VHH binders against Uncharacterized protein MJ1408. Designs and how they scored, part 6

Target 1, 350 residues: Uncharacterized protein MJ1408, of Methanocaldococcus jannaschii (q58803)
Amino acid sequence: MSREANPFKKMPTILMPDELMAKALRRGEKVANEMRQKELPWLLKARFVEEHKVRTIASVVADNLQKVIDKTPPVRKLPKFYQEMVEVLVGIDDFKKSMGAFKWASELVRKLGNEYARKIRKARTPQQAGKLRKEFVGRVKSILEQIHPEMAFVAVAREKLKDLPTFKDLPTVVIAGYPNVGKSTLLKKLTGADVEINSYPFTTKGINVGYIGEIQMVDTPGLLDRPLYERNDIELQAILALNYLANLILFIIDASEFCGYTIEEQINLLKEIKDLFKAPIVVAINKIDLVDEERVKEIEEKLKEVGIEEILKISADKDIGLDELKERLKKIAIKEFLKDKDAENKELEC

## First folded at step 12 (VHH)

Design z04 (from z01 with P100A)
Fold by OpenDDE, fold request of step 24:
Structure z04 (fold): chain B 350 residues (1-350), chain A 125 residues (1-125)
Amino acid sequence: as target 1 above (350 residues)
Amino acid sequence: QVQLVESGGGLVQAGGSLRLSCAASGFTFDYYAMAWFRRAPGKEREFVAAITGSGGRTFYTDSVKGRFTISRDHAKNTVSLQMNSLRPEDTAVYYCAAVADYYGLEYTPHEYDYWGQGTRVTVSA
């Protein structure tokens, strides 16, 4: 699986039973017409035409279903973040079951195609050959009708999963903090490039992704920027899923409170984030250019009281302290990334 | 509730035959591949045989090839393991398992979603 793209992006459009059958019949008829041009005795020609029609119909249906399977990643091989997204958005068990239906139908149709082709080759009359073809088509229709609910499910699942953000398998820093504390500005300044905006089903603002060398920076507007008690169950699950992505949390505090939130409110949010995430936290006191040194020291002391060890003083707007922050983030994120990878490998061996 | 119930185990002499059966309920049987695993005393659980949802393909561990046959009945929601030419080395608890895997069948136990309680097979020398 390409480490650099949404694993579901290549899922094809799911054709419903009627659409798929229509496609298969159309192609079957086209092939039949070509076969009718052959100069053969009457019975041989009839058998030949019906056999090729059956084979074509079987192939079109089976191959179409197989293509969906081939382009859909196995959930067990996905990064944990994407596994959790499948669970939250559609349910893993239902997803697997539905994909199992595709596999079952594809194999069965292929088997039936071969069986009926053999029977048609042995037909004693053109009428018998035609009857066998009709019987085959009826069975294919029945199979597709049986898996119709699962086809519909996968179609919906595709729509939800295809728009998931693309994350690289890199040390990842997730940015958290209230709105207007300077997260977006900081991200832009640290990455030195344009930030990519990705859609995320759980927020209207999307996800911002940038890179500092080999480190991935992720800003999740609307998810980690307000208290948890205001979140619904789905949002909470989405937030928890970030645990599988984040090697480090960067929490931004606005020292000036111009963001509209007091230092106490910001620290309370920090505490909640700390409880939700397993990853270590680095706190950046931002906008130090707008307050006096005494105020910054006061904030730092308050952070220490709540158990924060890594504290940096910065001004994203004035480019103060950014190099130090960048180096610290790299050091910690890489360390944690390696640790997490080792842990994951151990779990797979059990 | 998903249930897999094994039956058919027992004591048999070397060279004898047994037929194991597993009755499945609580899920759409046709969409799941079914498998048999076994655990011998002092050993880890190992793959024995598997059959796809459609019944079109079967898989066997090398030690049972030619002796064991896995089959399924879609009407009865059952999977069976015909064991012929049994050997003392076949002594184990046999487990029925199910997986809704669409990518391919694996031989490792952790890939399977549902498990039975097992049935004991003892082959005497």
Scores: ipSAE 0.794, ipTM 0.929, lowest interface PAE 0.5, mean pLDDT 92
Fold by ESMFold2, fold request of step 24:
Structure z04 (fold): chain B 350 residues (1-350), chain A 125 residues (1-125)
Amino acid sequence: as target 1 above (350 residues)
Amino acid sequence: QVQLVESGGGLVQAGGSLRLSCAASGFTFDYYAMAWFRRAPGKEREFVAAITGSGGRTFYTDSVKGRFTISRDHAKNTVSLQMNSLRPEDTAVYYCAAVADYYGLEYTPHEYDYWGQGTRVTVSA
């Protein structure tokens, strides 16, 4: 699987013990009925029927458990973003333990299937063959009940993880700023295409993903648009996972304050984001068409005092300054993306 | 608290035998593959032997194959390494390690999540 794909998308539906056992028993009985049609002496037919029933039940159970493992890459091999999301949403250690339980059960059911099939071939009566098959089924049910907590855990984990966004492995700009500063208008203007809405934990709005050529643009409504003291530790950890995605932060200031937040409030949010993220920050002063130039200069000076050196002046609504902004974002995001790739590769060297 | 505690090391003459034991606690033993690694003086840890969570398969590095036997005891939560026909080259600190048995067995140290503190084995010429 590509680094850009959600690795949990292919996870199969997780059957609970009773469901999996019922499926296996139905498939086993279908095979048994087909085998009963064969012309064989009475005892040989009983052995043949029960043996194939046992082998079918073992295969159905073991293959279903193994399929979950096969469709889930090891957590330690996942991109860091997805590793953090597993920890935040479900817990890495419990996830790994639960996958170990699936593997253990799958191998044990196969072993028991082979053992009981051999015993059934040596049965001296049809009653003995049937008893052996019933014992095998009881053993399989016991194994599934033993791993029931882990099966339930993986089922819940799948539901939480399957809808995580799929990101391309591209230079990525994350857009931040208070509501109504013009983030969504700007995103649409810069990308020139339909914006995809994707699920993300702890926001019902999802995230908006668009592209400028090979630059991935991400707007995070509900995540980076309010003071972070309003977030609990788990929500904050999910926000911090964006550090593994973002190569550049684009923070939008509404010069007019018509968004409902003063410049001071907007700069305070900027400071919080600056403290949380490792990526460099570009600030766009938006809606410059609604204020005089002296006000824009005043805002620019305040941003420089906060330590912001990359400042652009735009109006998304009036298409002012957008070409320059687009070129600046591309240059910086690509530079930071390549720098991060070099650091990542050095960490993987022995 | 996950704990792996090795025992059974000591001094033995070349050609002799030792049995190492690793007691495991704090996790569901059956769900984990177990392995032995060793570190000779001045060298890095190297794989010795591993056994699957179910106990159905065992693996050995070439230099110990036929001489060492790994086994596990479900009831006691113990992994053992029976070491026969010992050679001076087997002198090392032996470590017990565990990883959830999720994929095929892992042979490199960084793949294992839990480690014991080690037990010293010295084989005299």
Scores: ipSAE 0.462, ipTM 0.810, lowest interface PAE 2.3, mean pLDDT 86
Fold by OpenDDE, look of step 12:
Structure z04 (fold): chain B 350 residues (1-350), chain A 125 residues (1-125)
Amino acid sequence: as target 1 above (350 residues)
Amino acid sequence: QVQLVESGGGLVQAGGSLRLSCAASGFTFDYYAMAWFRRAPGKEREFVAAITGSGGRTFYTDSVKGRFTISRDHAKNTVSLQMNSLRPEDTAVYYCAAVADYYGLEYTPHEYDYWGQGTRVTVSA
């Protein structure tokens, strides 16, 4: 599975039972018409036509369902982030069950197609052959009706899952901080003009993804930019899912407080994020150009008091300290990425 | 609550036959592939046989091919393992398992979602 794209984007549109049957019947009739042109004795011709019709209908239905299966990734083989997102958005068990229904129906229809084709070959009259065809079609309809709820489920699931952002399997830095602290500006400055905006199911605000060499930078506006108590349950779950994505958290503090939040408020948010994420945290004190050195030192001391070890001083706007920040982010993110990969491999071996 | 209950185990002489049964409840039986695993003393759990939800396809480990037959009854929500020409090396606790796998059946136990408690099969020389 190409590690580089949302694995669910390849899922085809799900045809509902009536649509699928209509398609299959149309194709079956087309084939039947072709077969009717053959010069055969009356009974043989009837058998031939009905058999091919049945086989075609079976094939169309079964192949359609199978295509959905083939293009749907196995949840267990997905990166943990996407697994968690499946759980949050649709439920893994229900998703698997529903896909199981597709498999069941596909195989069963194929089996029935073969069985009825054999029966039709042995039909004693054209009427009997026709009756067998009708019986077959009835059974296929019944099967599709039985899995209708699961088909509907997968259709909805597809719509939700296809819109998940595409993350690359790279060391990933997640940016956090209050609004207007300079996150977007910093991201642009670090990554250049190559920031991609992706839709995220849990926020009206798109996720910003950029790249610095081999590392991936992710800005999640609306998720990690306010206290947890202000989040709804689904947002909280989405935030937790970021734990599977983030190798490093970059927390941005506005030294000037022009963002509308005090240093104390910003540090409180930092504490919450620190407790929530397993990944290490790098704090960048931003907008140092707008405050005196004494103020910056004071902020740094406060950060140390709350256990922050990696502190950098920057001005995104004035391009101060960005090279150092970039280097530090790369170093730590890569290290953590490798560590996490090793841990995952060990878990798979057990 | 999901339940898988195995039955039919026991003592049998080499060359004999047993029929294991597993009764499933608490999930949509038809949408799940069913499998039998076994664990011999001192060995790891190994795949024995599996059958797809529709019953259209069956899979066997090489050592049991031609001797064992897996089948399922959709009306009764049961899966069975007919074991013929039993050998001492077939001695194990046999487990029934279920998986909502829409991909090809894998032979590794961790892929399966639900498990029974097992039934003991002992084949004497």
Scores: ipSAE 0.746, ipTM 0.915, lowest interface PAE 0.5, mean pLDDT 92
Fold by OpenDDE, look of step 14:
Structure z04 (fold): chain B 350 residues (1-350), chain A 125 residues (1-125)
Amino acid sequence: as target 1 above (350 residues)
Amino acid sequence: QVQLVESGGGLVQAGGSLRLSCAASGFTFDYYAMAWFRRAPGKEREFVAAITGSGGRTFYTDSVKGRFTISRDHAKNTVSLQMNSLRPEDTAVYYCAAVADYYGLEYTPHEYDYWGQGTRVTVSA
């Protein structure tokens, strides 16, 4: 599985019971018609036709369900971020249960196919062979009907999960700050406009992903740009899930306040984010070209009072301080990434 | 509420037989693989046997192959472990476990979702 893609993108469309059964019956009939062309005694031909029909139907149904299983990643093997996304969007327990239903049905149908094929081979009359086929089909229909709720669940889950952003297993910097503080501009400047826009189920604005060498930069418009009290429960869970993605938080402050938020408001948001994330935080004071040095110093002092140690002064618009910021982000993100990986490995050994 | 209740444990002489049973409730039994684990004194919990939701496939640890048989009853929501030719080294607390998994049965203990309280099996020399 390419470590570089949403692991759920490969999930096939889920056929509902009626659709799957129709498909299986069509193929079964096609095979039966082919078998009817064989020159055999009447009873032998009847058995032969019905057996192949049963086997075909069983195979189509079982293989279809198995394909879903094969193309669906095991949740426990997913990166923690994606595990949390499954939990938030659909529930892990329900997802696993539902996939378990697929497995159950696939195996059972295959077993029944073999069983009935053997019975048909021993049928004493063509009528008996036909009756056995009908019984088999009835049981398959019953099995599919039993798992219908789970099939529907997985179908919905697929729709939700397929739209998750693709994140690479790289040191990741998550950008935070109020709207219009210059996050997008900064991202573009740092990445050389190599920014991908991805849909995110929790925001209408999407997610912006860019790269600086081996560092992944993530901008989450609508999630980390507002106070927590303005978020619903799902959004909050999504925000918490970012903890598993972020090796470093880059918080952007607009020194000019032209974004419409005071320095105090921006610092309050910073405090919330700092408390929410386990990752270290780097603060970039942006738009320093629009304010005097004294104002920048004042802001820096306020940041220090709230426990921020890593502070950089920049102007994304005027390309001031960006190289230093870039180097600092790389250094810290890589360090934290390695630390997190080591911790994960230790947990797996226990 | 999910419940797994084991029964059938006890004292048996070497070479003897026991049949363990686990009654499951509170979840969709058919969609879960069922397994038996055991923990001997001073040892870690280890996998013994598992059976798929459909009952179509079974898995055993090497030390019990040919001696133990896992089975399930869908109508009664039970899983059983027939233990034959018991040995002193089989002495342990045996646990029933369930997992909603779709990609395999060779699981470590932490991968299972539900657990019973266990039943003690003692095999005397």
Scores: ipSAE 0.759, ipTM 0.919, lowest interface PAE 0.5, mean pLDDT 92

Design z04 (from z01 with P100A)
Fold by ESMFold2, last read:
Structure z04 (fold): chain B 350 residues (1-350), chain A 125 residues (1-125)
Amino acid sequence: as target 1 above (350 residues)
Amino acid sequence: QVQLVESGGGLVQAGGSLRLSCAASGFTFDYYAMAWFRRAPGKEREFVAAITGSGGRTFYTDSVKGRFTISRDHAKNTVSLQMNSLRPEDTAVYYCAAVADYYGLEYTPHEYDYWGQGTRVTVSA
């Protein structure tokens, strides 16, 4: 299965008006020098040189702007995770507006290039041909200055979007729970050694991605391992984007409380995550080798009071219950993934 | 607070003409492609015509080609639909729509970001 790439990685560097104009003028002068080598009558040579200069400048500017559009996927065609990231990081409406500005400018520059090339072919003197070319350049500069704010916006947007994580289109389990409840040990035991670290907004630790066959496992250090009241609205929206990724949440409880959080604190975090995500939740009570069966039963009853139906009892360190957990995760994640694919297809029909 | 306001609808006899207008405000008009859609009684909205932001290209559904002309006025921020040789089948509510993030022609209503409230056109046999 090929890995899907971040749809924004292919965006080209965005040139500002003066940079793009300078590039176009340099290429235009190079072409003009080549054309001056032709053996032509003086007036015809002047027309020929100025016409090719105008056509070259128009093409350099218009093609550069069009390339940005061509290399930037339309927001409506993105998976919803990336649509939400665009809204959170830059704003969908302003992003769309800016693409419209690039399109408008590219088309207008190309149109003006054709118009001025035709006028230059009819020039009566070399001075008139040169004046027309200067007028064309002035109009291109004006168009670029008009869209300068949108060019700057896209440059910033590119920097924010190019490093978004890449996720495979697979059944996905997102792991949550306080630090030190055994998430990293469990991830390693379930997936083997190969865990990939990816960047994600609002965490410097990134996210850890591993696999159980065709099941994508995602651990979210710094995202789903602390109370949500500690986050501002923008951070919460970025965390909510995980809702479009997760087919299943695996919440880890440390039965021993050696993680430094009481069972009540851990259950309170679980409640917050349960309210935040639409995906079903499986709870794994970890470190059962360190506590009495009575304690595990007490925790299980508290979880049932909160409305948790899927509860597994494990010890990642002692390899207890992991085969059963793996099979249960696989069954639920695949079921939910297929349901989500059906819902996406119906939405696209509208 | 984008506004698209249609006008120019009414009752006309078959073979007649109408000119619809859509006044746009609250956004940078030149950056948006503009389109007309229509909804006949009991039917879904269907594409009628579109024009690019620069005005350089126009598009029409087959049933109106040669009869309808879309145009835009960048100074007044308006898009117009000149409808000639009207037929009873053209009877519908006509809607103005706008979109900026497009590659080519967008034929489906869900691809458009902004909509007017519509103007009714009735063509009597």
Scores: ipSAE 0.454, ipTM 0.819, lowest interface PAE 2.5, mean pLDDT 87
Fold by OpenDDE, last read:
Structure z04 (fold): chain B 350 residues (1-350), chain A 125 residues (1-125)
Amino acid sequence: as target 1 above (350 residues)
Amino acid sequence: QVQLVESGGGLVQAGGSLRLSCAASGFTFDYYAMAWFRRAPGKEREFVAAITGSGGRTFYTDSVKGRFTISRDHAKNTVSLQMNSLRPEDTAVYYCAAVADYYGLEYTPHEYDYWGQGTRVTVSA
């Protein structure tokens, strides 16, 4: 099922131990009050009331914890990009452990609820029934207190993960290049202005996502637009994570250098990107309308010298060469996507 | 450091019994499901039994149902496998494994996070 949304978006708010217990006790008391209205012998009534309280409390607590589990995707089933995001943002091991705590607590509370309910049914006095209920509640509180750190962890994790970008399981082209080389303009022109802005924890500028037919275009302002030496470790990890997303890199060069960067600087960035990504690279020489043909040829030759094979000449602003670029991107991205999918499937079978 | 240490393996006659034990350390034991796997000579590692973190549920491969019992001791951080009515086909190296238990238990080895070194069980005809 091509998960069209951030897999963590549906994670519920995590109730802390006191909040959850308060909720459970309130519901338990409500049920107890209803049961107290029944006409039963004194002992039977007491047992009945306490049993239903215990069952209700157990159910509320266990169901709440289970709901978190149900709405949290298993990390191993996530696309590799999102797995890496979990690792970078919170740590996979800690995340798994914490979720394990939820499962443990949920299951244990259910078990205890059943056990104490049975004991209460056999209570010889109303006092004994009440004592058993209190004991049960005490144990539940203890369990929740034990997993309190993990609950807090998951709450924080949720906040970090819920705002991750939504990517579709489609052939994906990642756009790279210096600022003002025309990436945004090109993206808009290629996609027909259907661009969505998504938050990305590693950049204040967010991520731009668009579509050309069945291919996904991703622009990452602030990540792939400057040399690596200017990046911190977290940013580097975020950049590397894009390897799990990108089937193709589209690198944009400004032929006019009006962006403030020389051709040499732009080519140096290209080299860095080429080294970081396993995906093939297509280079688009942009703004050809602003320079002479000789200059464009010179740039093309320089690109060939650094091992670039796929070079297109375009003007995003003047709508020159865009159709050819679209076709080329589709062809290569789809091919690479299929290749990657086949590789993944083989890995899962081993 | 996470450590799983198996013990209790040995040579037994067909129809005999053996109890394997695995001592866990370096992680929060209760939050992890524990499992036993085995690898017979010339075969791939296969699932034998598993128990949830709370100990509330157990799972067995069909070939060992009714003969093997998995249990855990939360106080000692140990998981055990009681093997009764042993058969020559049960001859294998038995491995203890752990996985964070927040999703359904899997029968495939790659789903488990931590592994022991194994203990050899040999059942003679």
Scores: ipSAE 0.800, ipTM 0.930, lowest interface PAE 0.5, mean pLDDT 92

## First folded at step 14 (VHH)

Design k01 (from z04 with D101Y)
Fold by ESMFold2, look of step 17:
Structure k01 (fold): chain B 350 residues (1-350), chain A 125 residues (1-125)
Amino acid sequence: as target 1 above (350 residues)
Amino acid sequence: QVQLVESGGGLVQAGGSLRLSCAASGFTFDYYAMAWFRRAPGKEREFVAAITGSGGRTFYTDSVKGRFTISRDHAKNTVSLQMNSLRPEDTAVYYCAAVAYYYGLEYTPHEYDYWGQGTRVTVSA
């Protein structure tokens, strides 16, 4: 449950200073018109009208800023995946500083609203009451302009973060390997037709999410299908965020090499992924229907030399070995998921 | 800190009954399959019975089918083994064990993640 929704989806639209002031002034004038209906002596009515206008403007501005804070959980309390995404896409320190600016401005506007309301109650003329209200509005405009950079920053951050993928809090297998080794065919065969495409930073292809019962399968076209040297540091950081989701890596090798990459190239990519991820790796040797058993044996031996101990032999196209693969993936992914969840519970109970 | 604590062992006459209990703490009980293993003197640990995390399926070694019943109580975080019609060959130290389960159970002891220290059951002829 705690990881089933993108926490940034609930963030409200961020208004810029002039937009928020316009909203507050419109609401304030509506309240002022309602207060003018009261049967009061001329000075008392002027005080009453201007006081309620000030209180309304302060409330609209302060509540809007506070709503942004309330609908944005503190970054430090987010699941690590989302913390890493905030760092990669916007910067955690700048995000925290901007939230602090919203809080500061909200509290100050509320304080000024109360102060000016008290001054207006003591106004000696209607003109003085109006002048005090205009002065208050000027002060609020100034406060909003002071935090304008932070408001703009949060607006941009919201746009970047609201479309982050939503992952269920389930045992998760991340699929890796070169293009055309059979990853998409295998995903479809293992999970059926209910595969979702989700956006992910630094890929226009998105990521494919499917399920084997309660096992979340994630295929990463454009992410874990190219050598590491093609990535800059920021892109690599986004890829490494998958460590917080992956309980198991399933690496697919095309035994036939018809994918366009030699076995040596495929094993080199496997080594790079092994270095990037802490999760255990299962290797599936795919397309065994297109090669001799001796060739598959040679590939197995090369994989053992690299340190891979979980090896399955399959053909996704011919439905060979898929039941054994499915059972092995479930066992390992669930075991690793529960280790992580039990460690988390242990820390919370201490 | 994961703990599995067995209780309910003791001396019983052949044909009698005994109920073992295992209290679990330090992990998310509902996500784990629970099992009982036993070790007779001079023998290796052998599988006795298991129950899935949900409690929907139970498994038994052939020699105990119809005599032993495994159950779990999610409110108390316990797994129990009701042993009826006991025989002298049931004499062993009985161990509680836990493993993640979604597709099948592990019958091999080294695949289990957590173990209790055991409770001794002696069945006299």
Scores: ipSAE 0.000, ipTM 0.169, lowest interface PAE 19.0, mean pLDDT 83
Fold by OpenDDE, look of step 14:
Structure k01 (fold): chain B 350 residues (1-350), chain A 125 residues (1-125)
Amino acid sequence: as target 1 above (350 residues)
Amino acid sequence: QVQLVESGGGLVQAGGSLRLSCAASGFTFDYYAMAWFRRAPGKEREFVAAITGSGGRTFYTDSVKGRFTISRDHAKNTVSLQMNSLRPEDTAVYYCAAVAYYYGLEYTPHEYDYWGQGTRVTVSA
């Protein structure tokens, strides 16, 4: 599975029981009609027609369900970020159970198709053959009705999961900071305006993804730009899920406070982010062009007091310090990425 | 609450037979493939046999092929392992496991969703 795309994007539309059955019956009838044209003795012809009808119906139903299975990745094989997203959006256990229902139904219908086909071949009368076909169809309907709740669940799940953003398996830097601190501007400047906007179910603003060489930059407007107390439970879970994505956090501080937030407020947010994320943090003091050097130094000292070691001074607008920032981000993100990969591999071996 | 309760373990002589049973509760039994694993002393847990939710397919590790038979009863929510021609090397704690969504059934233990506590099988020489 291409590690580079939303793994759920390929999930097919889920047909509900009535729709699937209708499709199967139509195809079955089509095949039956073709078989009716064959020149065979009356009984043989009847058997032949009903057998092929049953086989076709079984195949259509089973194959359709199987297709969903084939195109849906197992949760355990997903990157941790996506696993967490499944948990948050639909629940992993329910999702697995539901997929299990698809497997059960697919296999059972296939089995029944074969069984009834054999019975039909031995039918003594055309009426008997027809009855067997009807019985088969009834059982298939019953099976589909049984898994109807799970089918509905997977349909809903698909709708939610298909819209997840696509992240590449690359060293990833997640950008955090209050609104208007210059995150978007910085992202554009760092990536050369090669920014992709992806939908994210937890924010109306979407996610911005850009690339600097081999590193992935992720801006999550609406998630990491406000204090945690302002977030609902789902959002909090989504934020936590970013822990599985982020190799490095880039926190942006507006030195000028023109963003509407004081340095103290910004540092408080930084503290929350620091506590929430396992990834190291690089702080970029932005908009240094708008303040004096003394103010920048003051901010730097405050950051050091809260345990920030990596501090860069930049102006995204004036293209000051961006090259140094890029290099530092690359260096740290790559290092952390490799470390995380090693850790994951060790967990898989246990 | 999900429960898998194994039974049928015990001491048996080489060449003998045992039938293990696992009673499942707390989940939709039909949607889960069921499997038996075993852990011998000093060894890692290994796959023994599995059966799909519908019971339509079964899988066995090579060492037990032809000797062991896995089956399930949908009405009773049970999975069984008939073990014939037992050998000393079959001595282990046998675990019942369940998995809803799988690519294959010969996978490592960590892929299974639910586990029983195990039943001990000892085969004497």
Scores: ipSAE 0.768, ipTM 0.923, lowest interface PAE 0.5, mean pLDDT 92

